# VH-VL binders against Cytochrome b561 and DOMON domain-containing protein At2g04850: the designs that were tried, part 9

Target 1, 131 residues: Cytochrome b561 and DOMON domain-containing protein At2g04850, of Arabidopsis thaliana (Mouse-ear cress) (q9sj74r43to173)
Amino acid sequence: QQASIAWTYHPHNATLDLCFFGTFISPSGWVGWGINPDSPAQMTGSRVLIAFPDPNSGQLILLPYVLDSSVKLQKGPLLSRPLDLVRLSSSSASLYGGKMATIRNGASVQIYASVKLSSNNTKIHHVWNRG
Below, E stands for the ipSAE of ESMFold2; O stands for the ipSAE of OpenDDE; V2 stands for 0.75 times the mean of E and O plus 0.25 times the DockQ between their complexes.

## First folded at step 1 (VH-VL)

Design p5 (framework fv_polzastobart)
Fold by ESMFold2-Fast, scan of step 1:
Structure p5 (fold): chain C 131 residues (1-131), chain A 123 residues (1-123), chain B 107 residues (1-107)
Amino acid sequence: as target 1 above (131 residues)
Amino acid sequence: QITLKESGPTLVKPTQTLTLTCTFSGFSLSTSGVGVSWIRQPPGKALEWLASIDWDDDKYNNPSLKSRLTVTKDTSKNQVVLTMTNMDPVDTATYYCARIPTYYYGSGSFDYWGQGTLVTVSS
Amino acid sequence: DIQMTQSPSSLSTSVGDRVTITCRASQDISNYLAWYQQKPGKAPKLLIYAASTLQSGVASRFSGSGSGTDFTFTISSLQPEDVATYFCQQYDSLPWTFGQGTKLEIK
């Protein structure tokens, strides 16, 4: 197993704390993790965290994105939209916060994030990939 | 190289349960992002997705087939099993297993397929 | 469920011709669309994913375009080995659904 996710649900404030672990297969690669709080079985509307190393510094850059109908995606470099936290404040799950780590070739990466959930949805589904 | 192959009975009587096994090689269901799906095709008709299971043991079933479907995996044996209850002549079809690729933008497409097995439902 | 409608249902044309098949989704699926080739008696083969990305090892005469609800699959110059039924598939939302297929034949 080269990737895992752990979560803790806090029902009083409808918050899900997530901890993601992954391993890069190359120093120029990327890893992705996603969740769709409004439609767990649909890719459009997914909130994704894309991590990739800065080629100059080797620092891990974490970009939160929302996959919507206007986003063009393809294998390789991502063409995607930044997560707009203002758009996510209305009665649905919102992603806030995150922490990154410096990577090396073959190094593991650990990402922490907190997500606010709708009070009516306790089932969460995640997707993990790398390239 | 990646290969998948379906196995199971080719003739099923109405009301019986169908059990099909997909045996694969060249990849492991322990690899993050990968999955295996079952798809069927009645003679001369379109493809219909039935069920999928991924590396995380998450299961997805086509809701139009109600509670008739279960999908399980045995990662150590490189096998995925589909069970479909209460078979009817309209379920006569070629049944395929196929791989969901590890890359995000292709996840939900099927990049390698088994040869298919024709299952006939008749009395 | 998302309905996928292909046009035409069947097509007969000549070697060397440009062939165009369309696929329409009943709702916006962004670019989560795949195209498959199925020859008689064989399993489908993935040609294109993400609406326009060619699968490795697939001939460059095949291409895809579109986003949202309207998608196009093109063969720039038809070859005899391209005789097959072609299917589109959306993978934006479960259940994943296929078009009814377009049967391509040579005159």
Scores: ipSAE 0.006, ipTM 0.553, lowest interface PAE 13.2, mean pLDDT 73

Design p6 (framework fv_polzastobart)
Fold by ESMFold2-Fast, scan of step 1:
Structure p6 (fold): chain C 131 residues (1-131), chain A 123 residues (1-123), chain B 107 residues (1-107)
Amino acid sequence: as target 1 above (131 residues)
Amino acid sequence: QITLKESGPTLVKPTQTLTLTCTFSGFSLSTSGMSVSWIRQPPGKALEWLASIYWDDEKYNNPSLKSRLTVTKDTSKNQVVLTMTNMDPVDTATYYCAHTEDILTGYYAFDIWGQGTLVTVSS
Amino acid sequence: DIQMTQSPSSLSTSVGDRVTITCRASQSISSYLAWYQQKPGKAPKLLIYDASSLQSGVASRFSGSGSGTDFTFTISSLQPEDVATYFCQQYNSYPYTFGQGTKLEIK
């Protein structure tokens, strides 16, 4: 319930459509989700979307990042560790969006992404974290 | 190898509650990507999915039966339990538990099935 | 709910024949479709997943194809041990739903 993901893979154009649902650990926190489209078994090279509410406006901010070889992202629903990230190239082919939602005892976010994969394998390791 | 086995009563009276246990081996339901589902089949009819429980304790129940269904797990005992209330003769079926594995989400076909247990609902 | 309709409901054919069974979804399920074989008194056995992927250990004469709403299951050369009921299943969305089954017999 802390996080869930739904995905649909389209083999004809090697596109993965996904919807990630995550819950913030605090109102000023962030939620991140990522995948490595080139090498599904590696964390380095992963493309990560970081979502957080703007403190002044309350609007959702989505920032794309790429994990380089000097950093790592820890996977786990109970793990809340700082991410050491680098900015994603503006030339990225990723299409993404998101929206804020409030559920029960806190705030949650839906992240939509369409990712073009080089892999023909749909069993791709994903990572997520929050802080 | 992965194995699953259903156990519980074979005869239930109308209005009673059915409790079935699935005992499995060869995997842990704490391992990411693993799930156990319940499927039933009335004699001579099609298969009907009832419920699924995932490694992260996320649960999905068939909406047509949701108010009657509860699925729980005991990871230390390698067991999943299905409870179904207010049994009716139309619920007479062979009940199966089945394994699913997908590293990303757990969305997969049922690759390993238990042998099934016939539950008859009659006075 | 997504309704899965199989055709035909039953068929009878000869050893060595090519057998084709179809499955239609009431709305797009992409490629999230499985095919199962069920022999009398036994649990179903997974043959095909993701519409066209052969389950490990399953004979190569079985194959699947299709995407979206229309799917086909084929046995290239029927063997006596293939007498069974075959079911399709979508796992694109909850609730997961099955076709009504196709009973395959040898004449």
Scores: ipSAE 0.000, ipTM 0.525, lowest interface PAE 14.1, mean pLDDT 74

Design p7 (framework fv_polzastobart)
Fold by ESMFold2-Fast, scan of step 1:
Structure p7 (fold): chain C 131 residues (1-131), chain A 123 residues (1-123), chain B 107 residues (1-107)
Amino acid sequence: as target 1 above (131 residues)
Amino acid sequence: QITLKESGPTLVKPTQTLTLTCTFSGFSLSDSGVGVSWIRQPPGKALEWLASIYWDDDKYNNPSLKSRLTVTKDTSKNQVVLTMTNMDPVDTATYYCARLSYEWELLDYFDYWGQGTLVTVSS
Amino acid sequence: DIQMTQSPSSLSTSVGDRVTITCRASQGISSYLAWYQQKPGKAPKLLIYAASTLQSGVASRFSGSGSGTDFTFTISSLQPEDVATYFCQQYYSTPLTFGQGTKLEIK
């Protein structure tokens, strides 16, 4: 498939271990994955990890963000513009302060992350996208 | 429930300008990631994408028709308007408006369609 | 522009038969392909997106497969209500383009 995810939740310390696999549609594109720990099935409030190559070094960059109601996707041509990113809040900084690692596989990426959830709710909705 | 409906003239003379309105319900173009497109189908032929407009007023027109096409929106009225100049008999087709993408994914396929309106171009 | 070519242009089969329609892109489009059903006098209806994902509410006898340039649409057991023209559409790049359509009839 174009994307897959595996995760394990550890309730004792409220952490989520993730392994996300995604594919780029362009060498200069991005791929993103996210969860909303507080409101399942909503994009607003999602904590998102976005991966893209650094144009100067070619190294894959992984950035955590929180989506709020002002988030806007840019377009043109269709399917080739990156997300407009929101700043990480202080409460979400603790969520994404875990260890991160990326493994490149040609036009594909595997992202390993350990993130601390602000809630012990086990009903977690995930989303992903690319551009 | 999501619905879209096209309205406008059913007969246009050659060289005139066509104006079609798409009125929709069940979603808003103030919602992030949503868009509305115009697609036409000449009798017995394939579908042809004409233009798209998104929640942020970003617009895309088919390059083969770009100079003839204008697409606008009125978010407060839940309407999208297509204007096509210099109509020709070959532009005779059923014109559809359709919603772009899922609410949380920006994928450019059409999940809900209006019923279509046949526009005949004849003298 | 990316050209989409469907095969066959028309097909006549019997109720209960397995139906296969093919769509070929002039260049690689990954899995950015949708399939639509259009009954006479009606608007198209989305059946499949992302090459293989069934739209909610669509009967499970419809399926899609493929990636890159070659795609297949299948009806596992044809029903009378499936008589329609079927179109593929790429959404990898603008302009968005459709195949010419496959007309499906019952003998």
Scores: ipSAE 0.000, ipTM 0.529, lowest interface PAE 14.5, mean pLDDT 73

Design p8 (framework fv_polzastobart)
Fold by ESMFold2-Fast, scan of step 1:
Structure p8 (fold): chain C 131 residues (1-131), chain A 124 residues (1-124), chain B 107 residues (1-107)
Amino acid sequence: as target 1 above (131 residues)
Amino acid sequence: QITLKESGPTLVKPTQTLTLTCTFSGFSLSTSGVGVSWIRQPPGKALEWLASIYWNDDKYNNPSLKSRLTVTKDTSKNQVVLTMTNMDPVDTATYYCARMGYSYGYDYYGMDVWGQGTLVTVSS
Amino acid sequence: DIQMTQSPSSLSTSVGDRVTITCRASQDIRNYLAWYQQKPGKAPKLLIYAASTLQSGVASRFSGSGSGTDFTFTISSLQPEDVATYFCQQYDNLPLTFGQGTKLEIK
């Protein structure tokens, strides 16, 4: 699986804007990203949003997870346009503290997310897998 | 073209509540990444940030003014409203609203377009 | 709260002169600093953000530099229209805070 993530931290509103771009190797593939508040240098224990194609409907399903094993992701190019966000109605919205949108179907997907952080400090630690 | 304009009372008595409306054009608060801030400036003094509201309805108030401040938006009317309770003569200032924006890419644009300001005098 | 201190509080100089204003943050704010110009009787105008990025439509004689706690704002060749008070602002952490302002006048 190949994936990239770009991010922008907005200190004045304590939010982290993310764009995840992923390519699935199969129709049941997945795309993910995460932050680890417990250990900035490690991937295990990361809190991650993962997108799956629903095999019945073809819609992307967004699920929260805590990783106990490493995933390969990489930082990609930054987007130049504003994010288009939607409200999550699941309990995952409170875990991540924000909103997200999925804007493409099929083998490639872009996830736009805005995450509200518990700290207003810009010295926030994040852990990402590199592809 | 982007414009913002403040409106509300210019004279307020001590202990009263101030309500100011910011009406804007040329942009929408439904646009991702956009917000509006309220800033005040007492005569001859520095600028003081009061509150901000964003496209996603996230709100932030200056902690030093705590529960005195409420900020709301009406996206369909292109308006942002600031309410400040228990006004005191030291709250006499020119009150501004300003657009806040940021781009994807680690940078914040700052407060790039400001209203003309409205002077609010607090006196008995 | 992060305290922003500007120096000098006021200065008077001649048209064509190079003008430098400094701003110091009470803690590390990285590059999260903006500079505003406020002409007499007018609203502030954003000149610079991210410490050194010139706002679109702003004259090239204005520039900013610095990171961490120490920042400078420069006018390379003062014009009569530059008479104004200049403010720095940090946006590293809430509450957003401004410097006390530097009043610039022509002799």
Scores: ipSAE 0.005, ipTM 0.527, lowest interface PAE 14.1, mean pLDDT 70

Design p9 (framework fv_polzastobart; at its last look DockQ between E and O 0.03; V2 from the best seeds 0.00; counts 0 for: pae E 13.3 > 2, placed apart)
Fold by ESMFold2, look of step 2:
Structure p9 (fold): chain C 131 residues (1-131), chain A 123 residues (1-123), chain B 107 residues (1-107)
Amino acid sequence: as target 1 above (131 residues)
Amino acid sequence: QITLKESGPTLVKPTQTLTLTCTFSGFSLSTEGVGVSWIRQPPGKALEWLASIYWDDDKYNNPSLKSRLTVTKDTSKNQVVLTMTNMDPVDTATYYCAHLTYDYVWGSYFDYWGQGTLVTVSS
Amino acid sequence: DIQMTQSPSSLSTSVGDRVTITCRASQGISNYLAWYQQKPGKAPKLLIYAASTLQSGVASRFSGSGSGTDFTFTISSLQPEDVATYFCQQHYSTPYTFGQGTKLEIK
C-alpha cells in the first residue's frame, strides 16, 4: 500500500498544516487519514477524516469519525463517535482531475487538514487506511 | 478449499538467480482484500517475510534484501513468481508462499500456507 | 524494524496442563499480533490474529490476549497433538517480523 504526507508546522500560532495523499481501491471505497492521541501508528481509537462517495450523488464527501474495532467501510457513513473538533480547525478533500474526476480503483485523493496544537503537544501519531 | 504449492529449483549455486513459482487454487488474486506473500525459514531459524503482492498489484519487499527481490503475478494462471538475485549460502531455507487477507481493521495476516520448498545454495 | 521477543524458548509440560507463552514487541503494535503453530517438517498454521481473534476451525483451547507491547498465548488444557513450535508475528507494519519461537514438548 502506497501513500504519502506533507506537512508544515507554524511555530508562531502552533498550527500544523497537513496534506495526505492516497488512492482509492474501488469505486465504492474510502480513504481515511487521522491522528491517534492514545497510541502510536494504529487505526483503532483514531480520530480520522474519511473520504468516500456520497451514496446518493457519487460526489466526494469528507466526514470526521472516532474509530473503534467495529468500524468497517460500507456504503454510507461509518458508525463511529464524532472527531474531537476543538483540535481540527479546517479540512477538505479533493480528487486528482478536479470536478470532472470520479472515484475509481487508483483514483488519487488529497486530504487537507489544519490542526491547532497546545504547548503540551510534543509528538503526533498519525494513521491511514483504505478499503 | 484454498491451496498453494511452491515450485522451482531445489539446488542453486552462489551468485545465481532463484525463480520460484507459487501456484494456487480456491481463490483469485483479482478479489479485493487478497494477496500472496513469500516467507522463508532457514533450518532451525525464525521465519522471515520476503515480499507480498496484493490484488491491485501493490508490492512490498523486505528492505533487508534491498533490490534482490522481484515479485509478479499472473492472475489468469493463478500464479505468483518470486525472483531473488545473487544467491548466497546464507539464503538456504525453506521457501513458503502464503495467502494473505487484508482487512481495514485487522491489517494483513497469512492465513493459508503452501507446504514449502527447500532451496539449498552451495557449490 | 520491530523486534519480537518470545518467552520461554522451550517448555516441557504435561497433558492437561495450562500453557502460557509470552511475546514482547520493541515498540507499540496495538493489537496487531498473530500466533502460529508449526509442527516438525510442516508449514506454519495460523491460530490467532489481532491478538485475540481465533482463526476459523481452530480449537477453542487456544486463546490470545494483550495489546501495545506485551502479549500472551494460552493453551487452556494441553493435548498430545499440540506438540509444536509456536511463533508470534506482528502484522502492524512492514517488514513483518516473527518471534524466534517456543518449542513445546510433553514430559
Scores: ipSAE 0.007, ipTM 0.533, lowest interface PAE 13.3, mean pLDDT 79
Fold by OpenDDE, look of step 2:
Structure p9 (fold): chain C 131 residues (1-131), chain A 123 residues (1-123), chain B 107 residues (1-107)
Amino acid sequence: as target 1 above (131 residues)
Amino acid sequence: QITLKESGPTLVKPTQTLTLTCTFSGFSLSTEGVGVSWIRQPPGKALEWLASIYWDDDKYNNPSLKSRLTVTKDTSKNQVVLTMTNMDPVDTATYYCAHLTYDYVWGSYFDYWGQGTLVTVSS
Amino acid sequence: DIQMTQSPSSLSTSVGDRVTITCRASQGISNYLAWYQQKPGKAPKLLIYAASTLQSGVASRFSGSGSGTDFTFTISSLQPEDVATYFCQQHYSTPYTFGQGTKLEIK
């Protein structure tokens, strides 16, 4: 609910352009979208982009996270790192209303991503979550 | 509605082993992102995290008490058991079990608590 | 381990007053801080997590701010039912640690 995704696949260069539409539930919330290479609808194992306010500035930021087996270590908050199994060529996030918009409950966010797929891969398991 | 309740002895002799059971409802330990934690509080003092167990059977103990603590779960019974060996009067405290939410971004926090059970260690 | 230090240890204020409690971490914990309310003879109640996210069902007069090592908990207008001890807790890394608490009373 309150989430949608649009995409365009380019066969000539095997690139997938995506736009995920989500909604924040709080001023300090997060919205994440990603791909699970192995299993659908599971956060564990996925490679995700998470949008959230910068703790210092409050500005919207988007960072990559790998939810591999290491997330079972300590069960602490994730540290951002480049995606490995997902070949992310570009990504960005924006709030509806532009750069001057503020994150709040109900605020809409768009996460844009361009993913390079293998020539024989046409199936992607999408995942998303928020908090 | 999430509820938790601690059960077990309220009086333990020194050197004995404490066994507490947390019985909960309103959630399942088979659900990803769910855990149960034990936290204690000596009378008039601060809270101390003891241990956590998660849906995937991952377990963590406070290093200061690690050798004395064991946490296990029975998902089918909605129960989590804490054992603490070699009890001492200094271990007298109210022991709480709490629902733990694991958020990949925010980590683990305790959003629902049992009422707690006072455990007194005395000869 | 990460030590959490609250200030003040106790305070007495009047109904309607603005209340501010601070919590300092011995090292940077980003925004991974929770605030709990514990009334006498009761279990702690989660009010805020991730430094500033209000738990569902919690009154809007409660708020939190801060990042890194210094955090602030605020009650915009103190109510009689807010008499309690308040604790901060870092949820940055294990072992999770709590502040020593701030006992809040009404004059």
Scores: ipSAE 0.164, ipTM 0.791, lowest interface PAE 1.6, mean pLDDT 92
Fold by ESMFold2-Fast, scan of step 1:
Structure p9 (fold): chain C 131 residues (1-131), chain A 123 residues (1-123), chain B 107 residues (1-107)
Amino acid sequence: as target 1 above (131 residues)
Amino acid sequence: QITLKESGPTLVKPTQTLTLTCTFSGFSLSTEGVGVSWIRQPPGKALEWLASIYWDDDKYNNPSLKSRLTVTKDTSKNQVVLTMTNMDPVDTATYYCAHLTYDYVWGSYFDYWGQGTLVTVSS
Amino acid sequence: DIQMTQSPSSLSTSVGDRVTITCRASQGISNYLAWYQQKPGKAPKLLIYAASTLQSGVASRFSGSGSGTDFTFTISSLQPEDVATYFCQQHYSTPYTFGQGTKLEIK
């Protein structure tokens, strides 16, 4: 498998600490991880963190996205916006191998995030994708 | 290997309806992230996007041509059909069909094109 | 509609020269800009999408840069087979729109 996730749930403050591990399929690709609060096993409705190289600088960037129906209906590219329905308390991304690693086909990325979950929902529906 | 080929009449009279068929191989229109688009180019001029159809049968037509355009697909035959009504001499152009890749981050882009078919509109 | 303006309309240079073509959008399109090469009598060929991402199989001498409204396409060392008309296209939103093209010739 070319993706894995490690997480720890802290029930005293309803936070999920996670580390998602994914791989790029091209030097200009992206890797995303997210949560769908409404429906398991589908991307639409997900709150996603996407890691990709900044086209101008080449530096790894991690941005939040909401995959709502307006984006899917228009077949347009995603525009970054703050997450809703989940509170992201921290997030970062790094390439496996540290400062010397480069984005290429097969390169691994780690996405770290701390998410505050609703006290009404103890189930987490994870999604991931790459392009 | 992705290939596309346009077919249809090369001569159309003013006021008639043009029907063009795009036949393709190397991909399926049932695959998520895949679409087919129609683009035209009048002789010596810029390219003009006409319409796109996606794997989920979602369709987009150029608003400037609106009700004149219909795009449909037959996934089992690997074909996409463009219909354009009320043809005029200014519609004389080479018509292309192109494979479209839809990516969440990078949007939709036209990565493989057919050879094009010249359609002349004259009396 | 988003209007795309290219400059220059034509240019003639020598093999080995660095070639630069520019494209301007009438409104912000982030980095959603593609570049195509069209040889005489042939269909356009995608070279670059998302402003700077090289399409698979395209020679590394081609590159793109820019964001927002101003974009640049570069051929680092012109080869004879690069003689063509080059078009920019915004793939930010429908209707997708193209520049008027830049005709590149070798003197």
Scores: ipSAE 0.055, ipTM 0.703, lowest interface PAE 5.4, mean pLDDT 82
ESMFold2 (binder alone), look of step 2: mean pLDDT 91; pTM 0.930

## First folded at step 4 (VH-VL)

Design a1 (from d12 with heavy chain S31R K59Y V104I; framework fv_diridavumab)
Fold by ESMFold2-Fast, scan of step 4:
Structure a1 (fold): chain C 131 residues (1-131), chain A 125 residues (1-125), chain B 111 residues (1-111)
Amino acid sequence: as target 1 above (131 residues)
Amino acid sequence: EVQLVESGAEVKKPGSSVKVSCKASGGTFSRYAISWVRQAPGQGPEWMGGIIPIFGTAYYAPKFQGRVTITADDFAGTVYMELSSLRSEDTAMYYCARHSEYTITTYYYYGMDVWGKGTTVTVSS
Amino acid sequence: QSVLTQPPSVSAAPGQKVTISCSGSSSNIENNYVSWYQQLPGTAPKLLIYDNNKRPSGIPDRFSGSKSGTSATLGITGLQTGDEANYYCGTWDSSLSAWYVFGGGTKLTVL
């Protein structure tokens, strides 16, 4: 029922390595974490990683979303059908420095990501939620 | 290459409803948002709404809120658009369109890169 | 009336350059990504530009996009007769409810 974050910032190449720790509300629920890599003070354009279990295997699937007040995502369980393999574009992968993984340990989850940030910004706005 | 296959042309009476289908051929809807866009004769396109099938979430344009319903069939790989209380001004081509094939993200971010050929709906008495 | 304003028509000769503007507000163009669509007579719209200035695979580089403030522009160089079509801008609007809006369209005539 807690959330925490561990991170390391590399100023010479403006990358942020992080590990977000969260907990699921239910076995079929989701956990999301996000940051705006281009403009940390603006919510528009925030990148959100949503982790949720594959209904058939129980293994976590991690999907990137762009969060903005203009687009609302419904909380709750996924549609009950098998999901296809996750495919990320090279553009999506490059946003995370080629590193994006999720690990489940009981009711808890870790989301690992490496993101490229504007080198002008030292204060980062981040969000998390679950459903 | 993914194609979107729409149902056949419809002729309807005023006050009735119409349900148009859109199915993916060579791919799946589970990773993409699908929008419904209509175009009346001689007019520009008008967005009606869209759905993110993996979350069951639908969004509707204000003009159509309460009169349009967009749903997804969990097993068939088909998305539907139902429009009720039909009027003669609902006569139009109805297109389904998929947002960019390169991302697993909301349709807010990407353009509509794959379109169906359109379904003609004619409302006449 | 459309939320996004485009000139109703533009015209030029083969080989020339044209620009088509799309004007909106902070609730749409300024804070959201803009796409451009080409529609030939009797066909569905075709994506030309997404994310303000990017081209899908198969779209020639003579088509370009840009955005400044509340306005976006589609540029077409080296005009060909096959470019004669209607062109539409499109983006999300965040005002009263989240929804996608198209411009009123611009008919390009190649003289």
Scores: ipSAE 0.005, ipTM 0.515, lowest interface PAE 14.0, mean pLDDT 71

Design a10 (framework fv_diridavumab)
Fold by ESMFold2-Fast, scan of step 4:
Parts: sequence; C-alpha cells; structure tokens
Structure a10 (fold): chain C 131 residues (1-131), chain A 123 residues (1-123), chain B 111 residues (1-111)
Amino acid sequence: as target 1 above (131 residues)
Amino acid sequence: EVQLVESGAEVKKPGSSVKVSCKASGGTFSTYAISWVRQAPGQGPEWMGRIIPIFGTAKYAPKFQGRVTITADDFAGTVYMELSSLRSEDTAMYYCAREDYRLYGSPYYFDYWGKGTTVTVSS
Amino acid sequence: QSVLTQPPSVSAAPGQKVTISCSGSSSNIENNYVSWYQQLPGTAPKLLIYDNNKRPSGIPDRFSGSKSGTSATLGITGLQTGDEANYYCGTWDSSLSAYYVFGGGTKLTVL
C-alpha cells in the first residue's frame, strides 16, 4: 500500500480535516482519495479529490468530485456534483482559496482538504486509487 | 487559446441515432471535463452529460440516461456524443463546453463553448 | 418547468442599471456555486460570472454577481445596446439525480 492518511474530525460543525499521502505510478499519472459521508459501505456517493500533473505545464492540478449512483465499474463514473469543501485550518497555505491544497515531492503527493460531512455519520470509509 | 470545434449539421429520421464530435485545441484537453448542452428552438439550455477524458468516465443527466453515450479519444483531442432513439423533440442546437477546474479546484463552470451544431429530426 | 426560476424579461434604457434574479433551493443555489451566461442572438452562451461573483478575464466590471441563501442575482450597470441578450444562471443540483441546471432565461431588451 503506497498510501496513508491523517485526519481530525470536528463534531461541532461536522467537518473533517485531512492530509492524504499517496504516490504516483508514473510521472503523468493521477492519485485520488475520497470518503463517503452519507453511506460508508457504498462507493457511490463518495466525495473524492484527484491530483494529477497538467500534461502541458507540469503543474499539479487538484479536482473535487462526487461519485454518483450510476457506477457500473468500481472506478466510474467519477463526476456527479461539486464537493462541499470548507476552509483549511490556519497555518496551511492553499492555491485553492483556502479549501484544499496539494504538494508534490518527487513521486509522492500530499492532498490537504477540509470537507463537510453528514452530522449523523460518525463512521466513515476512505477510498483511494491511482492510475 | 482554447477552441472547441463541433462537427457539421445533421438531419436524421425518427428512431435513428446521431453522433456529433467536438474537437478541442489549445489548453490542456485531457485535464478538463467536456460537457454536452443542448438548446431546443425557443428554449433555454439543458445539460446532457459530461466526460473526464483522463479517466474515460462519463456522467449523464437523468432525462438522457440510457439514450446518450459520451466518449473521448484523448489522443485525437476529440469528444463524441451519441444520442439514440431520436424523436422530433431532439431537434436542437448541440454545444460542447469545457468545465474549468484549474483556477480554484472549486465547483464547475463552462469557460469555453463550441459554436454549436444543429440536429434536425424529421420524417 | 425549470428548477431555477428567472424573470422572463427585463428592459431598461442605455446607461441605466438592471438586476436579474435566479431563485432555486438548498439542493442547488444554496449549497453550490452559481454561474451566469450571456447569449447574444445566433451565438453560443458566454461565461459572464463564475463562483457566485467572479468575472473571467475580458468581462467588464459593469457585470456583477451575488448570492444569498437560495437566490442569486446578476447586476448590470451602465447598460449598452450590445448587452441586449438572453441571460442564464446555472449551478449544480446536489439531489439524487445530481446534474447541472440552467435557469429558464431572462431576455434583456435595451430600449
């Protein structure tokens, strides 16, 4: 497993601060991480953050997605609606308006985000993939 | 400079299918999502679906689920939209549009649009 | 009907200001970013506003956006004849049938 995660949950406002650590399979590949805030046992409804380098500029791009209920294969489809992101904790720089950030170090990548969860869900399952 | 160029106008019979293309040039084609949006005469736009070429994954609006298929040939820089079981109500202008995620990684909007292609369904 | 409600038309004289409203619900406008699009006759829609209140490069500051609760507003000041067009709001709908939704459109006539 070439991936790990660290998180802190804030129950008073139902937010999850996280840092996902992953590794690219290739220099032009992608790394994704997500959670399902509403149904921990289901892949559909998962909110995912996908990091990949722009082929033209080499700049790392971070995209938020929600997996929808029409998934026919384990990894598709990835788009449904925007992820509900909140501001990152203080002391964290972000290119994405304080809501998420990504940092690349060689073959490794760190994804920082603060996401809003359903207030009724205290048990979550994370998912991650790369390609 | 980003440009989206759609295939030419189509005239189809009811019950047939149509496949329209959208050629993307300039910018970073594979890292954006491409949506298809149609507009019937005298009506507002309606979103049909989108594809993320780098993943090969597509998402469809409920109204079109089962009739529409969106695919991409990432190396050719082209996205396709195929609509089957055509009805007269499918007569519309069909646009492809790019969803911009780069600037903030925030929720999606359409920053570039093709000029549209007309599909006419008549017997 | 459209999920997002806009007035069908609005009109004003050159130099005046207008506002165009877009009303939705918690599953769309309240919990998602709103965009606005201008469509001149015979052309594709053009992005005017994204992320509720931001302008793309090349859009003059006469165009502004705002959002409060389940409603969004497009403001246009210093009206010019070239502003005569249809205007559409748009956003994601976060319901079970999640998809992008457009408003029904508002035709702006510059008298």
Scores: ipSAE 0.006, ipTM 0.537, lowest interface PAE 12.5, mean pLDDT 74

